# VHH binders against Proteasome assembly chaperone 3 (psmG3): the designs that were tried, part 6

Target 1, 145 residues: Proteasome assembly chaperone 3 (psmG3), of Dictyostelium discoideum (Social amoeba) (q55g88)
Amino acid sequence: MNSLLIDSSNPSYDAMNNDNLKNSIEKNHPVKSKVLSKKINNVDTDIAISSFADAIFITISQNQKFNTWIRASKSDGILLDEPSYQIDTLLGNNQDVLFSIYARQLIENIGETSNKSLMLSISITDKSKDTFKQILSTIFENKVW

## First folded at step 13 (VHH; from k2 with S56T)

Design m5
Fold by ESMFold2, fold request of step 15:
Structure m5 (fold): chain B 145 residues (1-145), chain A 122 residues (1-122)
Amino acid sequence: as target 1 above (145 residues)
Amino acid sequence: EVQLVESGGGLVKPGGSLRLSCAASGFTFSNYDMAWFRQAPGKEREFVSYIYTGGTKTYADSVKGRFTISRDNAKNSLYLQMNSLRAEDTAVYYCATGWTYDYTEPDEYDYWGQGTLVTVSS
């Protein structure tokens, strides 16, 4: 046999495989999230809150150009009835104490009922105490944990 | 309407103990930090102790090791266990609630109780 004519076609194979993969990914990574935009003390404020298996991701942005990234988590301690929390600035300005104050409030609330960590992306233009309280109130009214 | 009601004050001898309570209503207690302050006659209110929603605690240097703050979110209640009491601890004790930049600053708190009197005297 010198040359053979082979005729085959799989018109829907890739489409079915992609649908199954998409459904499997969605089932294996359930995400609860809330996204909102609000004017707080006349400053446009975007907040996103997402719950993952091991972490809560929170984005607070009044300026999209200069977000600081902070991780916070519950630490394993010798005193089992008194948990401790670690807060680390991963990227951005690590000298801005205000962002650590936000992170502390958030991880303390998350840690009251769970062991999930916090990943916080934060950029605040209005650093007034009133804006701080309104942002926290808004987040806690929209918890996903 | 937010209410904070302190109780448990009284007369006690030096070296004795008292347990103060603060009953809270009108807000989601588990979302808010809580604090104790005290005010002696003729003095300004001074910070005693603070507790975050997740249980982290802090104390004024003058009471550290003698006083213990705690909270029970199921009972909407804040407590202060005061041991090894001294005459200098005589004051009206107040509970307060709020999110703060500086937890030692009274002006940053949103709501206050009416106070409960603690008198340490022979």
Scores: ipSAE 0.788, ipTM 0.910, lowest interface PAE 0.7, mean pLDDT 86
Fold by OpenDDE, look of step 13:
Structure m5 (fold): chain B 145 residues (1-145), chain A 122 residues (1-122)
Amino acid sequence: as target 1 above (145 residues)
Amino acid sequence: EVQLVESGGGLVKPGGSLRLSCAASGFTFSNYDMAWFRQAPGKEREFVSYIYTGGTKTYADSVKGRFTISRDNAKNSLYLQMNSLRAEDTAVYYCATGWTYDYTEPDEYDYWGQGTLVTVSS
């Protein structure tokens, strides 16, 4: 009764030195981006700003969601000297005028130096004026345009 | 420190013109909306005009068609061209800065100048 000693030689999982993954291909990402997390009036606020060829993309979130989507653009005013801006709610609550105010402030600033449109995702829980000002301040301090 | 300094006020006859200036310092001027307010003797401060960073302009009904707000970001300056002046335009004019929900509400502005007096009198 020859007891076949099954030599369970545990294959030494050679820890492949994943050193090669650290070659983070600094892909020259053609898109300049900034991501920020800031406590604003005791509310964690996430802000992401990206500059695409045709648009600035901004996300503002205080609940890790993006509920309302707004597109804003600078229109070539018929009148030579006065810029016109269009703001459109694409998704979410279009009745909340506050989000349009955010979009207006942002696209006006973008439009001063750029012809890029704005795509805005916004989900905020604190709708105070102070929060509004702090958010805009944060964004304008971190412009990618 | 944020500073707003108005100038250009003075005495003018009815139908005359005046240009006010507001010199801004202590903040990134191009990032902020600007406004003009005025306060007549014995009256509350009232909205005159607002200009966004992108140049969109708004006016009180009382000054629409007569006043023009403008800004020069290179000079950190706000202007108010006032034409066809009336006696009721007599007031101290203030420049203000801030982002607002309602640009007509003085309480929403963060900083104010000391004002410049405009007197319209025959």
Scores: ipSAE 0.889, ipTM 0.948, lowest interface PAE 0.5, mean pLDDT 91
Fold by OpenDDE, fold request of step 15:
Structure m5 (fold): chain B 145 residues (1-145), chain A 122 residues (1-122)
Amino acid sequence: as target 1 above (145 residues)
Amino acid sequence: EVQLVESGGGLVKPGGSLRLSCAASGFTFSNYDMAWFRQAPGKEREFVSYIYTGGTKTYADSVKGRFTISRDNAKNSLYLQMNSLRAEDTAVYYCATGWTYDYTEPDEYDYWGQGTLVTVSS
């Protein structure tokens, strides 16, 4: 029973209304975009990274199946000297802790230099740590923030 | 080549303070999470503290409230401020880097320093 000790900062999974997110996405042209296709551990992996005015969009796909959609944001918590991050699964399998781990890593890095939120779409078949590291490496080497 | 070099270890009295440093090179420091581990004589290596790229911090229960992890991306440096040191804090302290599923698991880290010895004794 691999107890993935998810850091207990309980992201309140407040499912923000998907409709508002869709509407905001349609109106904004990406300022910067990168599309990558790589074979990672013998699995074809497509990665798209786009920067918008208020958000970074990242798509990670190893299959054509339904993607899990996750929103992550840095909280300007006035009272805490430490940054707080909120991670919310909007659509898809919210029980897959792995996707939250991806989101956490990405939003932490984004939040270091930017106040933009993260919209993550992820569908992966290879859940290995190596694939995880290679994907993050690829994304962080191709930052648009 | 990736290098992590710890420094700042030494002999201190109980109740004393020490600041460890880890100098990182050979990779984009700001893109990676960092951690401190320690290994006491005759014991297994244990998790001490972790810091995300965005600055979120976590600590082992044994050091919580006494130790503070921090990073300076401009200096490619990781720090561990250790206050109220105890005899049981005596160990070789290691700096590590990597993205992890479980930050408490040493095997998930990609690179390690050589360690710096901290001895807490009267």
Scores: ipSAE 0.889, ipTM 0.954, lowest interface PAE 0.4, mean pLDDT 91
Fold by ESMFold2, look of step 14:
Structure m5 (fold): chain B 145 residues (1-145), chain A 122 residues (1-122)
Amino acid sequence: as target 1 above (145 residues)
Amino acid sequence: EVQLVESGGGLVKPGGSLRLSCAASGFTFSNYDMAWFRQAPGKEREFVSYIYTGGTKTYADSVKGRFTISRDNAKNSLYLQMNSLRAEDTAVYYCATGWTYDYTEPDEYDYWGQGTLVTVSS
């Protein structure tokens, strides 16, 4: 399997009103996306970042055997002025708490300025702290939110 | 250059309050998690509190309910409100920044301030 990438330009073409839907989506939420490939600690790392109306899609892949899919969102906390975030693994094999740590960092940053959710597709083979920091730095230098 | 500058330390009686500040510069403050640590003489640096960029907060058990961490991303500032102070809270308090696997471990943080002394005594 190749890395999972979200392409905001590929709407469904099954309905006769597809062009109107596509125009409405682009008018109300301009597509912003970035695709990056780099070596991080000598491991090929592919990152894709896309902004949609209600969500930020991020793909991080160092090993394309299987990506873990995680959804995260901001919700109301126990106190109305304290943030709360939910992080749910939707699909994945050999789940690792590290992927939830990535998701936490990403949704906290997204949620500082918006109510958009995060859809994260992630597969990391180099679990070093330095790779973690370099991946986050790369994403935040290339934010689409 | 990344700089973290703590202020607000001083001498206070047991049961009193202090508010610490940490002014940050040289990096995009809103992208980084922030923490307070403290170090008493002859002891290791000890976790006090942590705040994520989106505002989620955690505390060491020893300070929970007495200390409140907060941040103002527009002012690049981190705060620690310390209430009901005790003699064992006497320490140099440090501001730190970084993304961490374990926010209680000092070795995971990238940058540190110079510290501000808090003395709690009768």
Scores: ipSAE 0.789, ipTM 0.909, lowest interface PAE 0.7, mean pLDDT 85
Fold by ESMFold2, fold request of step 15:
Structure m5 (fold): chain B 145 residues (1-145), chain A 122 residues (1-122)
Amino acid sequence: as target 1 above (145 residues)
Amino acid sequence: EVQLVESGGGLVKPGGSLRLSCAASGFTFSNYDMAWFRQAPGKEREFVSYIYTGGTKTYADSVKGRFTISRDNAKNSLYLQMNSLRAEDTAVYYCATGWTYDYTEPDEYDYWGQGTLVTVSS
């Protein structure tokens, strides 16, 4: 894992997408990372997105307990043929297919324009389909790849 | 406003081929998964094929080896190449978009096209 310089230097972003009762705080880092906090369906949700030379790191946390870590990447030898992706749980609960579904969506989007792998740290309290869609929409509106 | 517009349907004899297109607008096409469903008269919509943003494809068992889904993110277009058509493939074909837990479930998709009729008959 290489250490990368991650800075916050963009003060112009503001929280125009606030909910009625809760203030979503987003803090822009320099081009290589973004960190944001939102309430999604009344659940505090923290998202961090960081770009490194060979990987995109994404953290998604709705609770303050241990996260599951998942790695996803394009499969070798399929670069010029039909794409294929490998998804592996490195640490945490590998029985919860929901986290693999998040990882699939993320690596497919990353892999459309790059060969970078995904390192995903995830903990989700609200497992509804609506929260899933809102989390993905938020990430793709703020992607760094 | 999100729009999905299917085209390419028509009448074809058994064993023939047809290519369906779905033109998309009003959203960032390259961020969304796409799917084909079909609905025969008097039946529920059924899953045909799904394609992720990164190009991974899945198919219903009934169409594997005969149908090929593809997408062109630069043209905001989804395609379905249908070969070796059978009478049972007669249906209105719909394109749909959304991120899903279960890609075979119609209720998980956010937007749908109007459909294009495919009739396989001698």
Scores: ipSAE 0.746, ipTM 0.896, lowest interface PAE 0.9, mean pLDDT 85
Fold by OpenDDE, look of step 14:
Structure m5 (fold): chain B 145 residues (1-145), chain A 122 residues (1-122)
Amino acid sequence: as target 1 above (145 residues)
Amino acid sequence: EVQLVESGGGLVKPGGSLRLSCAASGFTFSNYDMAWFRQAPGKEREFVSYIYTGGTKTYADSVKGRFTISRDNAKNSLYLQMNSLRAEDTAVYYCATGWTYDYTEPDEYDYWGQGTLVTVSS
């Protein structure tokens, strides 16, 4: 399994109480979810975002498949009491660094206000930078955390 | 229309401090990564600092420990606190925004400010 440790320096803690968030259990049923379908650069893109007690679950698909699965998590206090992020590819044959970049952007954003980990399924046919930006924009406009 | 407007530049003595601001408008500020770059006379534009949407920060080695990047999403503002300034910090400082594959590469950013001049001189 490919693991990427992302160094973070001087993180912002203003938006969350880490101790409380780590121990919080979501009791909402159904879980908060958003399902989106958007044409991005002429490619139909399906995005699903769900907030579970232990993780944010995000699927990004341009071919109605899951393909690559990535887990990302925030770790507090490893070095100099600053959080770090770990990104692990769990499933899939694609070792494209692009998917890790998606996970990085997402977990960084999640980490601003939540201690939840990220479970990401991603299957993209358009790997352009513009598509990358539009997908993230869409997700961040539809946060469930 | 996306706008980034830098301010706070000026003349400062070596060892002094300065705080730069970047006022952002025309986009959802909180959703985008932000960065500072600088360009000294006769040199290429270089990476200074980056702040993720999640608030984590990174710095160029040349400014690490001296500069602090921060953002206020409520004010749509990006800041750069510069301490222990050196002559080699003299440059036009630019605010930039965008999601990046490599945050150190200027070409990865979509929008730029006009820049603010910082001069460090005795």
Scores: ipSAE 0.144, ipTM 0.583, lowest interface PAE 1.8, mean pLDDT 87
Fold by ESMFold2, fold request of step 15:
Structure m5 (fold): chain B 145 residues (1-145), chain A 122 residues (1-122)
Amino acid sequence: as target 1 above (145 residues)
Amino acid sequence: EVQLVESGGGLVKPGGSLRLSCAASGFTFSNYDMAWFRQAPGKEREFVSYIYTGGTKTYADSVKGRFTISRDNAKNSLYLQMNSLRAEDTAVYYCATGWTYDYTEPDEYDYWGQGTLVTVSS
């Protein structure tokens, strides 16, 4: 039983199957995107990252319930020659500052090399700092911008 | 191996200027926020300045208008320009990196340099 589970999880088979699926999805969806599912501190975490012409769409979900939606963009800071970013919660819980902290980190990284805006859909149940850092690390290791 | 190496400290008279540098290696510098902290003798380590990857900057009230933080992603380097120095600025200055909830809290940073001493005295 243990041997069958190990054989069923064979990395070689999963790698070949995943490669074929990735190639098919990428050709049929011209927008650059990545979809990730992993356990972070034992919490199932789904991340989707998509690059469009003028925007990066990111969804982060640790449950299938209500998501908070946040838009962030680079403001015109040319007056003082300093970058400025605007972050607005469009839907959802506006009292939890954590989601705006996620959005800040994401738009600052996006804005370093591009003028694209961010649309973030986020629902986090594990609000620990370690989960925050692991989610950001995962996103930045899989950038599409 | 992640390394942060500060340089540029020294002895300077009140009203003078110094420029600190922090050379970073062993990680993707452009993905991480950077900060300066300082620790005076007999005091706890305190926040000086923070810079996001996208260039947004924040400062402790005590240094606003006198200190300027900057970064150069091509050189993997962080800088602190310190002008109008005062005796109260005497401290060991540390650079640090990490993503933070509260950028003023030292325990939220992942890596630290060994520090560079700045002495402001007549």
Scores: ipSAE 0.741, ipTM 0.892, lowest interface PAE 0.9, mean pLDDT 85

Design m5
Fold by OpenDDE, fold request of step 15:
Structure m5 (fold): chain B 145 residues (1-145), chain A 122 residues (1-122)
Amino acid sequence: as target 1 above (145 residues)
Amino acid sequence: EVQLVESGGGLVKPGGSLRLSCAASGFTFSNYDMAWFRQAPGKEREFVSYIYTGGTKTYADSVKGRFTISRDNAKNSLYLQMNSLRAEDTAVYYCATGWTYDYTEPDEYDYWGQGTLVTVSS
């Protein structure tokens, strides 16, 4: 009666060296932020601009209504030595072309000197061209990129 | 004061090439989109080309494949390379600046140059 010694060699759980997880201390790149309140065409307009490691966050608000969220980015693939940009509405009114126009202007300017993406939150009541120009002017005068 | 000054216009034969320049001053050039328009004799001013701050370019169908818009932010300059010129390209060419909802609409631009004359004739 040959007693088969089942050598229960306990599989040594190779302790995944937790050391590699610790060193991804995301270097807290100092977040640069600017907050502005300005009356534009008699409408109170709040603008917040923040720079993070991989993105610029911009909030434009003239009311407390639900904001449209837009993501914009410069594409990595340079076709024909021309920059390419992608603009996507993440949440809100997808039919409002105006917000895409804002996003396009902003990401183009960001993309001139930075590879950071844009996260735009926008809610405006005054959709006039003049208000558009004043808002962009205000933002571009207060760049964090 | 904002100034846009066009140069490089002149007489050229059909099939020839010309390069226009627009020198900008009085504003942060890199923050603004730029455009070229033209006005032929007895015609309305029409859109030619647009360039965003990030470098994306657009063209009127009539000039697509023949004209190239470019900008040099370090020199505060806008350019229009015009190749394969035609008699129909004869016009005063204007440089303009501004952010627009519709870049083809002249009334949306904030500032204009005085223009430079391009004459294409045999």
Scores: ipSAE 0.895, ipTM 0.956, lowest interface PAE 0.4, mean pLDDT 91

## First folded at step 16 (VHH)

Design s1 (from k2 with T100V)
Fold by ESMFold2, look of step 18:
Structure s1 (fold): chain B 145 residues (1-145), chain A 122 residues (1-122)
Amino acid sequence: as target 1 above (145 residues)
Amino acid sequence: EVQLVESGGGLVKPGGSLRLSCAASGFTFSNYDMAWFRQAPGKEREFVSYIYTGGSKTYADSVKGRFTISRDNAKNSLYLQMNSLRAEDTAVYYCATGWVYDYTEPDEYDYWGQGTLVTVSS
């Protein structure tokens, strides 16, 4: 038989192409997400958690129209033994330190086992410490990282 | 069910070193920040050091450069390496855990150990 026809038409060529395409698709799509609603201290709270190839997206909403958007990431430390994290408010009021504290807790946990960044969209009506703890507990019980 | 058990306290001379351990059980250790506090005779419980789940650390000014906090999430353990010990470091040392707004405030922590005594004396 003709070796050129065998090489150009054989199943190994098609199998290799299919495998590469499948890997590319799965790398770029969200593979795991969770959406949940809870009443926390009598306030309806919606949380969405999604994992992407290089980022974790988290939305926390207690039914406000305006969300603060925060990006957090693990930085190269000045000292090789010390981790460092960067937190930037991209949109919204950056004077509310509570939202940065949420972001810090989340990126520290994400960064312990991965190099993914955090994109956090947050609007909180009840700023009490107990609500803070319950929201974090809910997210960590439903981790996608 | 949640338990924090400190160990490694003892008597040590000034300038000496001591390593404290805190064994944790009954919760997902890798999801919680950890802290050390201490209480000297006749004083209120005071902040010593805090470590986030991702390894970031902070210290009270009085112990910076002498004490090192660390954690091992695989062993559910928190540590405090205390070097260059002074008489004023004499206290009962406690480990604590919780997600906190103000890590220096004892009232924000959810769980506490029973403490381990460190005595720095000639």
Scores: ipSAE 0.717, ipTM 0.880, lowest interface PAE 0.9, mean pLDDT 85
Fold by OpenDDE, look of step 18:
Structure s1 (fold): chain B 145 residues (1-145), chain A 122 residues (1-122)
Amino acid sequence: as target 1 above (145 residues)
Amino acid sequence: EVQLVESGGGLVKPGGSLRLSCAASGFTFSNYDMAWFRQAPGKEREFVSYIYTGGSKTYADSVKGRFTISRDNAKNSLYLQMNSLRAEDTAVYYCATGWVYDYTEPDEYDYWGQGTLVTVSS
């Protein structure tokens, strides 16, 4: 009984299909970036968005820190008719579901038009739903993808 | 002004099919998640289906395998294909939009349509 050890090893960062990266080489320098500072629900919020060849880099900070780092990517799902997304916390508190929700919303939108992954740094003090919506709105109004 | 306008409702026999549409305007449609809810007479509004901006989909257990949610960003439109309709599917169906934590919670959605009536009856 050969137990097919389903190697559930999360595809390493290195397994990004280099072929897709080659085809998406942006010829334009410098990297397209937007930096924003807004008061959201009376909390100073800094947002930076950058478009790299292989990923969209987003930072969200309400305390001038990088606490949690998340990688998200569109995966070739088993089901050809539906997109699949992977979200991985690389650093910080992986128990806070809120940050994964941010990542999911962002990578879904990125994935709609791009094959680029998301690298997200998030450090927020206001975890309210309203702040969530305002932050996403701000990011989506300032897309670099 | 944000507007959501549902259409496609009507009378159908059990086992029949309908396709609902929701026309969206007043916002960048491609930036927002969309959902369908329904409310039967004398019942609370309940979650039917949710679709992310990237196209990921979720369904209530009661409609899984029978209903399909989809979106066309070029047309600013949300759809609900309803197959194998049952009497218990009779309700006013609502289109909603918003970024949500819990997509099953109506209170998390920001905007709603006026609804379209679906009646499943022999």
Scores: ipSAE 0.865, ipTM 0.940, lowest interface PAE 0.5, mean pLDDT 91

Design s4 (from m5 with Y101F)
Fold by OpenDDE, look of step 16:
Structure s4 (fold): chain B 145 residues (1-145), chain A 122 residues (1-122)
Amino acid sequence: as target 1 above (145 residues)
Amino acid sequence: EVQLVESGGGLVKPGGSLRLSCAASGFTFSNYDMAWFRQAPGKEREFVSYIYTGGTKTYADSVKGRFTISRDNAKNSLYLQMNSLRAEDTAVYYCATGWTFDYTEPDEYDYWGQGTLVTVSS
């Protein structure tokens, strides 16, 4: 009774370490950047967008200042089917929900096509919805990702 | 010109399923958040579901677990899979687009479709 030990040598599906795809930091030199100045609802608005290897850097300023700094990133959701995003205020007023809304919109769009995180500096004086929409429109029309 | 055109509405029995579609044109679809609203006869328009550009989804409590919003950027299309339909789901369903502070507020959306009627009846 020769027990044919079917050596189920399950070919070790070398789990192609999906880690290697995450780490292909495309070294783009020079850093692709766009700088925009636009009057939005009669407020001078400066927007800078830069694409770094690991992050998109965006500055929004209506007073030529930096104020609130936010980091946002796409995380591998618990559920494979839904992306998860983390938004963290690093510096400035963390109680202003508006800035988080900006960050959310931006990182969601970035995350659609890129694994890069968002570094956002935002200093706005006009907190209107219209200004919000115009700023996002401007940024999304000038994507560097 | 921005256009949103809903389809897929119809008559369905309670417990049944429908899939609504919204075909978008006239704008860069992938840059905009999308939403579904509904309006039942004699009622106000109410929030159903929202999807961000990155795919994060939100649902009204009344439809959570039964409805699924999705988007196909390549097709410029928004979808609403509706399962376990109830009589209370009877409404005209509208597709909407826009960036919002409060995605539950219909007044914050920029463009709307003409709507598609969903009737859930025995």
Scores: ipSAE 0.883, ipTM 0.949, lowest interface PAE 0.5, mean pLDDT 92
Fold by ESMFold2, look of step 17:
Structure s4 (fold): chain B 145 residues (1-145), chain A 122 residues (1-122)
Amino acid sequence: as target 1 above (145 residues)
Amino acid sequence: EVQLVESGGGLVKPGGSLRLSCAASGFTFSNYDMAWFRQAPGKEREFVSYIYTGGTKTYADSVKGRFTISRDNAKNSLYLQMNSLRAEDTAVYYCATGWTFDYTEPDEYDYWGQGTLVTVSS
């Protein structure tokens, strides 16, 4: 099918801002953070990533007027000894499953190596799969966990 | 280059078991979800199982309870343990990788292996 032409091999990695790198280095002692502004599919996109002792905070914004807040964490999945994750919308519209898809990808990656929770503040205007892949690629190139 | 290489296929009798492996290279394996699909002769590829980077797993109803997906992020490897095999499980099995809205849709995956043949016959 024609959708097989869409992959993650085309994100613009060299658009990384030196200011974001400098901020990450300067704040790395008790809290690691990175702040990034870039155009993704010609939409201005602001991403902030911060680590704390028990949580990772991520902000993704293509519209700064209203964000949905989602918390995700590794559950105590004693049943069958398999990993389990809980995702809760704390503020905003719980009818838009796209934001839960973002949260799932983020908490699964965080939970692979840690027990930290995720606090996600998200507002996405461009809901395409290509933007989803580019945002995830950008975040994973700039991990603080 | 992204490479996915399946192995472990072969001929088994009904009720038997096989373990498939998929060796991955050319990308940061721990950042990507992984899936198994299969394709019987003359049919479309169909979803078998999916595993997130953090270990959450899903299965097609037809294999649930018989197949187990797993991954080892340190070894860049994906596995499928197939038990209680049936003639209807005969297919070429593929591993695939990508971030998806619908993990059951093959068109959402970015990279595919070449496949390994599993034949279940008396």
Scores: ipSAE 0.743, ipTM 0.891, lowest interface PAE 0.9, mean pLDDT 85

